# Designs tried in a protein design chat: VH-VL binders against Uncharacterized protein mtre-1 (mtre-1). Part 35

Target 1, 142 residues: Uncharacterized protein mtre-1 (mtre-1), of Caenorhabditis elegans (q09347)
Amino acid sequence: YHQYRELKCSTPTNSIRGGPDRAECHLVLKAEELETGRPVPTGLGCWQEDHDGEEREYCDIVCPKSHTVFISYIDQGHRACFNFITYQVEKRNDEHVLWRSGKCLNSTVNYRIGCKFDDPFETQFKSDNEIFAHLRARARRV
Key: E = the ipSAE of ESMFold2; O = the ipSAE of ESMFold2 at other seeds; V2 = 0.75 times the mean of E and O plus 0.25 times the DockQ between their complexes.

## First folded at step 21 (VH-VL; framework fv_guselkumab)

Design w3 (from v2 with heavy chain D102E; at its last fold request DockQ between E and O 0.93; V2 from the best seeds 0.77)
Fold by ESMFold2 at other seeds, look of step 22:
Structure w3 (fold): chain C 142 residues (1-142), chain A 120 residues (1-120), chain B 111 residues (1-111)
Amino acid sequence: as target 1 above (142 residues)
Amino acid sequence: EVQLVQSGAEVKKPGESLKISCKGSGYSFTSHWIGWVRQMPGKGLEWMGIIYPGDSDTRYSPSFQGQVTISADKSISTAYLQWSSLKASDTAMYYCARLYGEYFSLFDYWGQGTLVTVSS
Amino acid sequence: QSVLTQPPSVSGAPGQRVTISCTGSSSNIGAFYDVHWYQQLPGTAPKLLIYGNSNRPSGVPDRFSGSKSGTSASLAITGLQSEDEADYYCQSYDRSLSGYVFGGGTKLTVL
């Protein structure tokens, strides 16, 4: 069973090489790859952590109990966001997050993400209210 | 106070172009999607498409894809709906609405509407 | 025809109860997507009335209530008042149409 996500991060000037302004990110939830999607409020489900002296911003991508998560597309060609260096998808127990660091924190970048599940996603959340509550709880757990 | 203020009513002829506007204020314009909704005379509401002004990402309802152009100028907090060649069937009230705020998938604030009349 | 089906009109006497239905399918309401309701007073833009199936925004009287069951949703209005005379629309998200969908609207007449 597949689900799709977009993580859309933008700065006021749409800089892709870094700059003075922190990007703001929001998730877009999609059941089918080509659907319009349901945008999540900007910043919801994202938080900061220090990782060995380097700041990271983590965003929950709402793929709980997924066995496979992958980035299928990124619209930035190694300007400030480099896989395994300044961003990566990370599994935390039953949840998946995408983190960004370094100049990528201050860069406009969009990710398309695929998630594969053993069971339909719609059995994991009863309603959009539960997805909303999950993301709000994530922001408060930092 | 969140406000969406639309441009004034338009009377046009078939084949003419038109661009109507929706100016947002009282919130971060670039961090919220803006949608356009058509209401034909005596009819219901129809979603046309949405745009994210932060990066101009634009998505259309299948029935409006290729029929209109949605755009935004974030420097003046304004979204646009435009036609290259109007038809009489485009006669309708057009609303802009902010897509998300307190909850998913809802239009929480609406503009006052722009009446477009196309007659030969 | 609209993806979400509403009765074209409903009516009730002052003080009575009225229910407006919103019928969808397994690709929208039945797929777990929430239902929102908008009130459109004559000559005005729509205004959010109920969101997330049953939640009221600040300023909406508690005589307005919403519910969802299966592939359908319902708006109930008790204690009808003349100012309730308006058009009411349900709205959801439809995966098969890849977008936002509205019901056809229901004109409420207070007799």
Scores: ipSAE 0.754, ipTM 0.900, lowest interface PAE 1.4, mean pLDDT 89
Fold by ESMFold2, look of step 22:
Structure w3 (fold): chain C 142 residues (1-142), chain A 120 residues (1-120), chain B 111 residues (1-111)
Amino acid sequence: as target 1 above (142 residues)
Amino acid sequence: EVQLVQSGAEVKKPGESLKISCKGSGYSFTSHWIGWVRQMPGKGLEWMGIIYPGDSDTRYSPSFQGQVTISADKSISTAYLQWSSLKASDTAMYYCARLYGEYFSLFDYWGQGTLVTVSS
Amino acid sequence: QSVLTQPPSVSGAPGQRVTISCTGSSSNIGAFYDVHWYQQLPGTAPKLLIYGNSNRPSGVPDRFSGSKSGTSASLAITGLQSEDEADYYCQSYDRSLSGYVFGGGTKLTVL
């Protein structure tokens, strides 16, 4: 069973090399790869943590209990966003999150993400209201 | 107060180009998707497409792909709907609407509408 | 035809209750996507009336209520008033290539 996500991060001037302004990110939810998608409000489901003295911003990608998560596309023209160095998908308990750090926090970047599940995604949430409530709980931390 | 203010009514002939506007105020224009909705005379509402002004990501309804161009200029908080060659069948009221609010997949604020009349 | 089906018209007397149905499919309402309702008074832009199936925005009287079950949704209006004469549209999301979808609209007449 498959789900698709986009994580869209942009700065006011669309800087791609890290600049003075923090990027704002929002998630786009897709059940099929070729659909418009349902944008999540900007910033919802994202929060900040200190990791060994380094600031990170984590965003929940809404793929609970997924057994496989992969990034299928990213704009690699950014010197600030490097896999395993300034961003990575990480599993936390039953959740998957994407974190960014360093100059990647101040860069315009888009991620296309795929998630694979053993059971249909719809068994996790009965409605968009439940997805919204889940993400709202995360935003209260930031 | 969130407001969407659209450009005034237009009277055009078939084959002419047209660009109508929707100016947003009272919110962060670059952090909300904005959509265009058509209402033909005496008919219902039809979603045409949405744009994210933050990066100009634009997505169209299949019925309108290739028929119109949606764009935005974030420096003046304005979204646009554009035809390169109008047809009489384009006669309608056109609304812009903000896709973001306290929830998913809804249009929480609407512009006043722009009446476009295309006649020989 | 519209992806979401509404009756073309409904009517009721002042003080009465009416309901407006919105019937979809397993690719929209039946796939867990929420339903929103808009009121369009004559000569005006649509206005958000109900969101997330049953929530009322500030300023919407509690005589308006919404519900969703299976592949269908319903808008109920109690205590009908002449000011309720308007067109009403349901709206949802369709995970197929259709995207955001509206019902065909329902004209409410207060007799």
Scores: ipSAE 0.731, ipTM 0.888, lowest interface PAE 1.4, mean pLDDT 88
ESMFold2, look of step 21: ipSAE 0.693; ipTM 0.884
ESMFold2 (binder alone), look of step 21: mean pLDDT 94; pTM 0.955
ESMFold2 at other seeds, look of step 21: ipSAE 0.670; ipTM 0.867
ESMFold2 (binder alone), look of step 22: mean pLDDT 94; pTM 0.958
ESMFold2, fold request of step 23: ipSAE 0.719, 0.689, 0.006; ipTM 0.883, 0.872, 0.524
ESMFold2 (binder alone), fold request of step 23: mean pLDDT 95, 95, 95; pTM 0.959, 0.960, 0.960
ESMFold2 at other seeds, fold request of step 23: ipSAE 0.726, 0.005, 0.704; ipTM 0.883, 0.529, 0.882

Design w4 (from v2 with heavy chain S105N; at its last look DockQ between E and O 0.04; V2 from the best seeds 0.00; counts 0 for: pae E 13.1 > 2, placed apart)
Fold by ESMFold2 at other seeds, look of step 21:
Structure w4 (fold): chain C 142 residues (1-142), chain A 120 residues (1-120), chain B 111 residues (1-111)
Amino acid sequence: as target 1 above (142 residues)
Amino acid sequence: EVQLVQSGAEVKKPGESLKISCKGSGYSFTSHWIGWVRQMPGKGLEWMGIIYPGDSDTRYSPSFQGQVTISADKSISTAYLQWSSLKASDTAMYYCARLYGDYFNLFDYWGQGTLVTVSS
Amino acid sequence: QSVLTQPPSVSGAPGQRVTISCTGSSSNIGAFYDVHWYQQLPGTAPKLLIYGNSNRPSGVPDRFSGSKSGTSASLAITGLQSEDEADYYCQSYDRSLSGYVFGGGTKLTVL
């Protein structure tokens, strides 16, 4: 069973090589790859943590209990976001998050992400309302 | 307060071009998707497409792809709907609407509408 | 025809209760996508009335209520008033059509 996500991050001036302005990100939820998608409110499900003195911003990509998560495409114009250096998809228990750091925090970048599940995604959430409640609760805890 | 203000009514002939506008205010224009919705005379609402002004990512309903152009100029907080060659069947009310930014995927604020009349 | 099916018209006397149905399919309402409702008064733009199946925005009276079951949704209006005379549209998302979809609209007449 497949789900698709876009994580869209942009600065006010669309800076692609880092700059003074922090990018803001929003997730787009897709059940099928060719969907228009359902945008999540900007910033919802994202939070900041320090990692060894380096600031990171984590975003929940809503792929709980997924056995396979992959980035199928990254659109960044210039290379401010490097896998394992300034971004990575990370598994936390049954959840997957994407974090960004360094110049990637201040750069316009779009990710296309695929998730594979053993069970239909609908077994996790009964409705889109539950997805939004989940993301809202995560923001409060951080 | 969130407002979407559209350009005024248009009376055109078939074959003419047209670009109508939707100016957003009272919110972060670049952080919300804007949609265009058609309402033909005496008919219901039809979704035409959406644009994210932050990066100009534009997505069309299959029924309207290739029929219109949706664009935005974020420096003046304005979205546009454009025809290169109008047809009489384009006579309709056209609304812009914001996708809800506070929790749900819905159209929470609507422009007042732009009536486009195409006749010889 | 519209992806979401609504009756073309309904009517009721002042003070009565009416319902407006919105029938979809497994690719929209039945796939867990929420239903939203809009009120369009004559000569005006649509306005959000009900969202997330049953929630009311601030300023919408509690005599308007919404519900969803299976592949269908319903808008109920109690205590009908003459100012409720309008067109009502349901709206959802359809994964097969890759987009936002509206019902055909229901004209409410207050007798």
Scores: ipSAE 0.648, ipTM 0.882, lowest interface PAE 1.9, mean pLDDT 88
Fold by ESMFold2, look of step 21:
Structure w4 (fold): chain C 142 residues (1-142), chain A 120 residues (1-120), chain B 111 residues (1-111)
Amino acid sequence: as target 1 above (142 residues)
Amino acid sequence: EVQLVQSGAEVKKPGESLKISCKGSGYSFTSHWIGWVRQMPGKGLEWMGIIYPGDSDTRYSPSFQGQVTISADKSISTAYLQWSSLKASDTAMYYCARLYGDYFNLFDYWGQGTLVTVSS
Amino acid sequence: QSVLTQPPSVSGAPGQRVTISCTGSSSNIGAFYDVHWYQQLPGTAPKLLIYGNSNRPSGVPDRFSGSKSGTSASLAITGLQSEDEADYYCQSYDRSLSGYVFGGGTKLTVL
């Protein structure tokens, strides 16, 4: 069973690669890969951390209980965001997150993400409002 | 094909105001940041600030914040650098340059320069 | 007084190879920001020479090359010609200053 996400990151000027401004990201929740989806408010569920002297921005992609999370496509039109170099999906504290670093932080890029679950599938969140509450609680904790 | 054409040389006295211009052509003017760079006589290049003409979002180098005003008129594809009160130390060559979005921090096309001389 | 340090001058005979260094710090070149190089011929505006550390724009001869390592970058010019006599500037971004930074410039003299 699959759920889908899109993480859309854009700069205020829609700069494709790099630029003077940090990109802001929002998550889009999808049941089917090609649907329009339901947006999460911009910035919600994202935060910054230092990792070995390099700044990273992490975003919760909200795939609870998923055994496999994968990026099916990157829509960037440039090469500032490189898998395993300036971005990666990883599991952290029972959460699946995508982090970005370096030039990718200031770049417009969209990620298409799949989350694979075992059968029988049980959803952790019954509504989008539960997802939003979860993401808001994360911000208050930190 | 991309061109940045700057206004002509200026000879001014201390305390006078000045507004110099940079007209872009051969590309979508509103889709690229434009920067201003100072070169003092016999010295190197110094970044002053940038503007996005599409919405006038303007960012200044800390060294020039409050010293100059950067603006743009997108209807005539023109960016401006402005002083309210010139000082003798403002004597320099001033360049405009286009910021290329595909390579962060890249100034890919430069104007011909505007020489500003401030003397008594 | 520039954030990026370049030698004030370098020289070479026609046909020789010269290099121009550009030394930064962990807040600019060492923070993974690319280095660009500009050529300023006497009496003219700067012109893009090398971008993204090592890429040449169309019209720039292949005898110009660039590289980056650690907190430093280097411009190499082989087969030196009299027309290469100019000032050369490196440029990057500095995360601590949140701004664009240039080297102090290097005057190349062809002997």
Scores: ipSAE 0.007, ipTM 0.546, lowest interface PAE 13.1, mean pLDDT 84
ESMFold2 (binder alone), look of step 21: mean pLDDT 93; pTM 0.948

Design w5 (from v1 with light chain K95R; at its last read DockQ between E and O 0.92; V2 from the best seeds 0.79)
Fold by ESMFold2 at other seeds, look of step 21:
Structure w5 (fold): chain C 142 residues (1-142), chain A 120 residues (1-120), chain B 111 residues (1-111)
Amino acid sequence: as target 1 above (142 residues)
Amino acid sequence: EVQLVQSGAEVKKPGESLKISCKGSGYSFTNHWIGWVRQMPGKGLEWMGIIYPGDSDTRYSPSFQGQVTISADKSISTAYLQWSSLKASDTAMYYCARLYGDYFSLFDYWGQGTLVTVSS
Amino acid sequence: QSVLTQPPSVSGAPGQRVTISCTGSSSNIGAFYDVHWYQQLPGTAPKLLIYGNSNRPSGVPDRFSGSKSGTSASLAITGLQSEDEADYYCQSYDRSLTGYVFGGGTKLTVL
């Protein structure tokens, strides 16, 4: 059973090298790899934490209890986002989040993410309303 | 407060080009997907495609892929729908609509519509 | 042609109750995706009426209600009034390559 996600981050001027403005990110939910997807409101399910004096922005990618999560593609014009340095997918309990830091916070970048489950995704959410409630609750955890 | 204002009605002949507009105000234009919806005379609503003005990511309904071009100019908070060569079958009302921030797959605010008439 | 099936028309007398059905499939409503409803008064753009299956935006009276079961959804209007005469559309999302989907629309006549 599979799900796909895009995490789309852009700045007002589409800067790619960590420009002056913070990128704003939103998630796109997909059950099949090539479908149009359902965009999540910008910023929903994202929050900031300090990590050793460096700000990180975390975004829930809505893959709870997934046994396999991977980034299949990262679309950036300039490498301001480096895996394990300025971004990473991280597991917290049964949840998966993507964090960004440094110049990646101010860069236009698109992540394509795959999630694999033992059971259908619908066993965890009965409706879009439950997904939305989950993300709103996540946004309050800053 | 949120407003989507579309360009005026158009009367065209087959083979002509056309670009209609949708100007958003009262919200962060670049942070919301905008869709285009066709309503043919006497028929229902058909989703044509969506665009994210923040990066111009554009996604089309399969029925409209290659038939129209959706674009945006975020510097003037405006989305566009355009045809390179109109057909008589393109006669319809065209709406732009914003995706709602509180729920998925929801069009919460609509433009007033642009009537396009294509006749020989 | 529409992915979601609605009756073409329904009628009711003032003060009565009417329902409008919206039938989908396992790739949309049956896959858990929410159903939204829009009201289109003559000569105007569609307006959001019900979202997330059963929620009313502010300004929409309690006599409008929505529900969803299995692969179908229903809009109910009680206390029918003459200003309710309009076209009503359901809308959802289809996880196939189709994307966003609307019902064919239902013309409500208040007689």
Scores: ipSAE 0.738, ipTM 0.896, lowest interface PAE 1.5, mean pLDDT 89
Fold by ESMFold2, last read:
Structure w5 (fold): chain C 142 residues (1-142), chain A 120 residues (1-120), chain B 111 residues (1-111)
Amino acid sequence: as target 1 above (142 residues)
Amino acid sequence: EVQLVQSGAEVKKPGESLKISCKGSGYSFTNHWIGWVRQMPGKGLEWMGIIYPGDSDTRYSPSFQGQVTISADKSISTAYLQWSSLKASDTAMYYCARLYGDYFSLFDYWGQGTLVTVSS
Amino acid sequence: QSVLTQPPSVSGAPGQRVTISCTGSSSNIGAFYDVHWYQQLPGTAPKLLIYGNSNRPSGVPDRFSGSKSGTSASLAITGLQSEDEADYYCQSYDRSLTGYVFGGGTKLTVL
């Protein structure tokens, strides 16, 4: 069973090297890799944490209880967003999040993410309202 | 107050090009997907596609892929719908609509519509 | 052929209750995707009427209500008034067609 996500982060100038402006991110929910998808309101499900003196912004990618999560695509030639250095997909209990740090926080970057599950996604969320409520609870730190 | 203001009515002939506009105000234009919806005379609503003005990511309904171009200029908070060669069957009312608000998968604010008439 | 099926027209007398159905499939309404409703008054743009199956935006009277069950949704209007005469559209998302889908529309006539 599979689900796909995009995490789309953009700055006013679309800089890929960092800059003065914080990127705004939103998730796009997809059941198939190539579909249009259902965009989530910008910022919903994202929050900030300090990690050893380094600010990180975490975004919930809505893949709870997924056994496999992978990034299948990130924009070519990126100068500020590097896996394990300024971003990573991280598992927190049964949830998966993507964090960004450093100059990646101020960079335009688009991720395509795949999630694989043992059970159909519909068993975890019975409606879009449940997904919205889940993400709203995360966005409480704005 | 969120507002979408569209360009005025157009009367065109088959084969002519056309670009109509939709200007958003009262919200962060670059952070909301905006869509185009066709309503043929006496008919219902048809989703044509959406664009994210922040990076110009554009996605089309399969029925409209290759038939129109959706674009945006975020510096002036304006989205566009354009045809390279109009057909009489393109005669319709065209609405822009904001895809987001406080919920998923809905069009929460609509422009007033642009009537496009294509006839010889 | 619209993906979501609505009756072409419905009518009622002032003060009565009327319902408008919206029938989909397992790839849209039946796959947990929410249903939204729009009112289009004569000569005007559509306006959001009901979202998330049953929620009313500010300014929409509580005599408008929505519900969803299985692969179908319903819009109910009680206390019918002459200003309710309009076209009504349901809308959802369809995973098989990879996009937003509207019903064919229902013309409400107040007798």
Scores: ipSAE 0.762, ipTM 0.897, lowest interface PAE 1.3, mean pLDDT 89
ESMFold2, look of step 21: ipSAE 0.690; ipTM 0.891
ESMFold2 (binder alone), look of step 21: mean pLDDT 92; pTM 0.942
ESMFold2, fold request of step 23: ipSAE 0.730, 0.760, 0.723; ipTM 0.887, 0.892, 0.887
ESMFold2 (binder alone), fold request of step 23: mean pLDDT 92, 92, 92; pTM 0.939, 0.937, 0.935
ESMFold2 at other seeds, fold request of step 23: ipSAE 0.718, 0.729, 0.662; ipTM 0.880, 0.886, 0.871
ESMFold2, last read: ipSAE 0.714, 0.653; ipTM 0.885, 0.870
ESMFold2 (binder alone), last read: mean pLDDT 92, 92, 92; pTM 0.936, 0.939, 0.934
ESMFold2 at other seeds, last read: ipSAE 0.703, 0.691, 0.726; ipTM 0.880, 0.874, 0.886

Design w6 (from v2 with heavy chain F104S, light chain F32S; at its last look DockQ between E and O 0.93; V2 from the best seeds 0.00; counts 0 for: pae O 2.9 > 2)
Fold by ESMFold2 at other seeds, look of step 21:
Structure w6 (fold): chain C 142 residues (1-142), chain A 120 residues (1-120), chain B 111 residues (1-111)
Amino acid sequence: as target 1 above (142 residues)
Amino acid sequence: EVQLVQSGAEVKKPGESLKISCKGSGYSFTSHWIGWVRQMPGKGLEWMGIIYPGDSDTRYSPSFQGQVTISADKSISTAYLQWSSLKASDTAMYYCARLYGDYSSLFDYWGQGTLVTVSS
Amino acid sequence: QSVLTQPPSVSGAPGQRVTISCTGSSSNIGASYDVHWYQQLPGTAPKLLIYGNSNRPSGVPDRFSGSKSGTSASLAITGLQSEDEADYYCQSYDRSLSGYVFGGGTKLTVL
């Protein structure tokens, strides 16, 4: 069973390779790869953490209990976002998040993400309202 | 208060070009998708496409792909719907509408509409 | 050609209850996507009436209510008034290549 996501991050002037302005990200939910998608509000499900002195922004990509999560495509003008250096998909418990750091935080970049599940996704979320409630319930760790 | 203000009615001939506008105010224009909806005379509502003004990502309904161009100028908080060569069948009311965030697929605010009449 | 099917018209007397159905499929309403309802008064733009299946925005009276079950949704109007005479559209999302989808519209006539 499969689901697709886009994580779309842009700065006010669409800066490539950093700049003065922080990118804002939003998720687009897709059941099939070639559909328009259902946008999630900008910033919802994203938060910041300090990781060993570096700021990271984490975004929940809504692939809970997925056995395989991968980035199938990344669209960026410059290489400000490097896998395992300034971004990575990370599993936290039963959830998957994508984090960005360094100059990637201030860069326009779009990710296309695939998720594979053992069970239909609809068994985990019965409606988009449940997905949005899940994302709103995310809280910064204290 | 959120407002979407559209350009005025247009009377055109077949083959002419046209660009109509939708100016958003009272919200972060670059952080919301905005869509265009057609209503032909005496008919229902048809989704044409959406654009994210933050990066100009534009997505079209299959029935409108290649028929119109949707664009935005975020420096003046304005979205556009454009034809390179109008047909008589383009005669319709055109609405812009904002896609907002608490619920999936919701067009919460609508422009007043722009009537486009194409005849000779 | 609408992906969501609505009756072309419904009617009721003042004070009565009417319902407007919105029938979809497993690729839209049946895929758990939210249903929204819009009211279009004569000569005006559509206005949000019900969102997220059953929620009323501020300013919409509680005589309007929405529900969703299976592949269908329903808008109910109680205490029918003459100013309710309008066109009503349901709207959802279709996970195929259709994207955002509207019903064909229902003209409500107050007798």
Scores: ipSAE 0.665, ipTM 0.877, lowest interface PAE 1.9, mean pLDDT 89
Fold by ESMFold2, look of step 21:
Structure w6 (fold): chain C 142 residues (1-142), chain A 120 residues (1-120), chain B 111 residues (1-111)
Amino acid sequence: as target 1 above (142 residues)
Amino acid sequence: EVQLVQSGAEVKKPGESLKISCKGSGYSFTSHWIGWVRQMPGKGLEWMGIIYPGDSDTRYSPSFQGQVTISADKSISTAYLQWSSLKASDTAMYYCARLYGDYSSLFDYWGQGTLVTVSS
Amino acid sequence: QSVLTQPPSVSGAPGQRVTISCTGSSSNIGASYDVHWYQQLPGTAPKLLIYGNSNRPSGVPDRFSGSKSGTSASLAITGLQSEDEADYYCQSYDRSLSGYVFGGGTKLTVL
């Protein structure tokens, strides 16, 4: 069973090399690979942590209990976002998050993400309202 | 107060180009998707496409892909709908509407509409 | 070519209850996507009436209510008043066909 996500991050000037302005990110929910998608409000489900003295921004990509999560594409123009260096998909319990750090925090970049499940995704969230409520609750966590 | 203010009515001939506008105010324009909706005379509402002004990511309904161009100028908080060559069948009311994410897929604020008339 | 099917018209006398249906499929309402309702008074732009299946925005009286079941949704209007005469549209998202989808609209006539 598949789900797709886009994590879309942009700066005011659309810089790809870092810069003075923090990128703002939002998730786009997709059940099928080729569809418009359902945007999540900018910043919802994202938060910051200090990780060994380095700032990271984590975003919940809404793929709970997924057995396979992969980044299928990343925007070719970026010059500050490198897999395993300044971004990575990370599993936390049954949840998956994408973090960014360094100059990637201040860079325009778009991720296409695939998630595979043993059970239909609809068994976990009965509606988009439940997804949005989950993400709102995430925004209030430490 | 969130407002979407559209450009005025247009009377055009077939084959002419046209660009109509939708200016947003009272919210973060670059952080919300904006959609365009057509209503032909005496008919219902049809979604045409959406744009994210923050990066100009534009997505079209399959029925309108290649028929119109949606764009935005975030420096003046304005979205656009454009035809390169109008047809008589493009005669309709065109609305812009903000896609709001507190509830998924919701168009919460609408512009007043722009009437486009294409006739000989 | 409406993905969501609404009756073309409904009518009722003042004070009565009317219901407007919105029938979808497994790729939209049946995929658990929310249904929203818009009211379009004659000569005006559409206005949000019901969102997230059953929520009323501020200023919408409680005689308007919405519900969703299976692949269909319903708008109910009780205590019908002459100012309720308008066109009503349901709207959702369709994952396979076209993105955002509207019903064909229902003209409500107050007799």
Scores: ipSAE 0.676, ipTM 0.884, lowest interface PAE 1.9, mean pLDDT 90
ESMFold2 (binder alone), look of step 21: mean pLDDT 92; pTM 0.942
ESMFold2, look of step 22: ipSAE 0.599; ipTM 0.863
ESMFold2 (binder alone), look of step 22: mean pLDDT 93; pTM 0.943
ESMFold2 at other seeds, look of step 22: ipSAE 0.504; ipTM 0.853

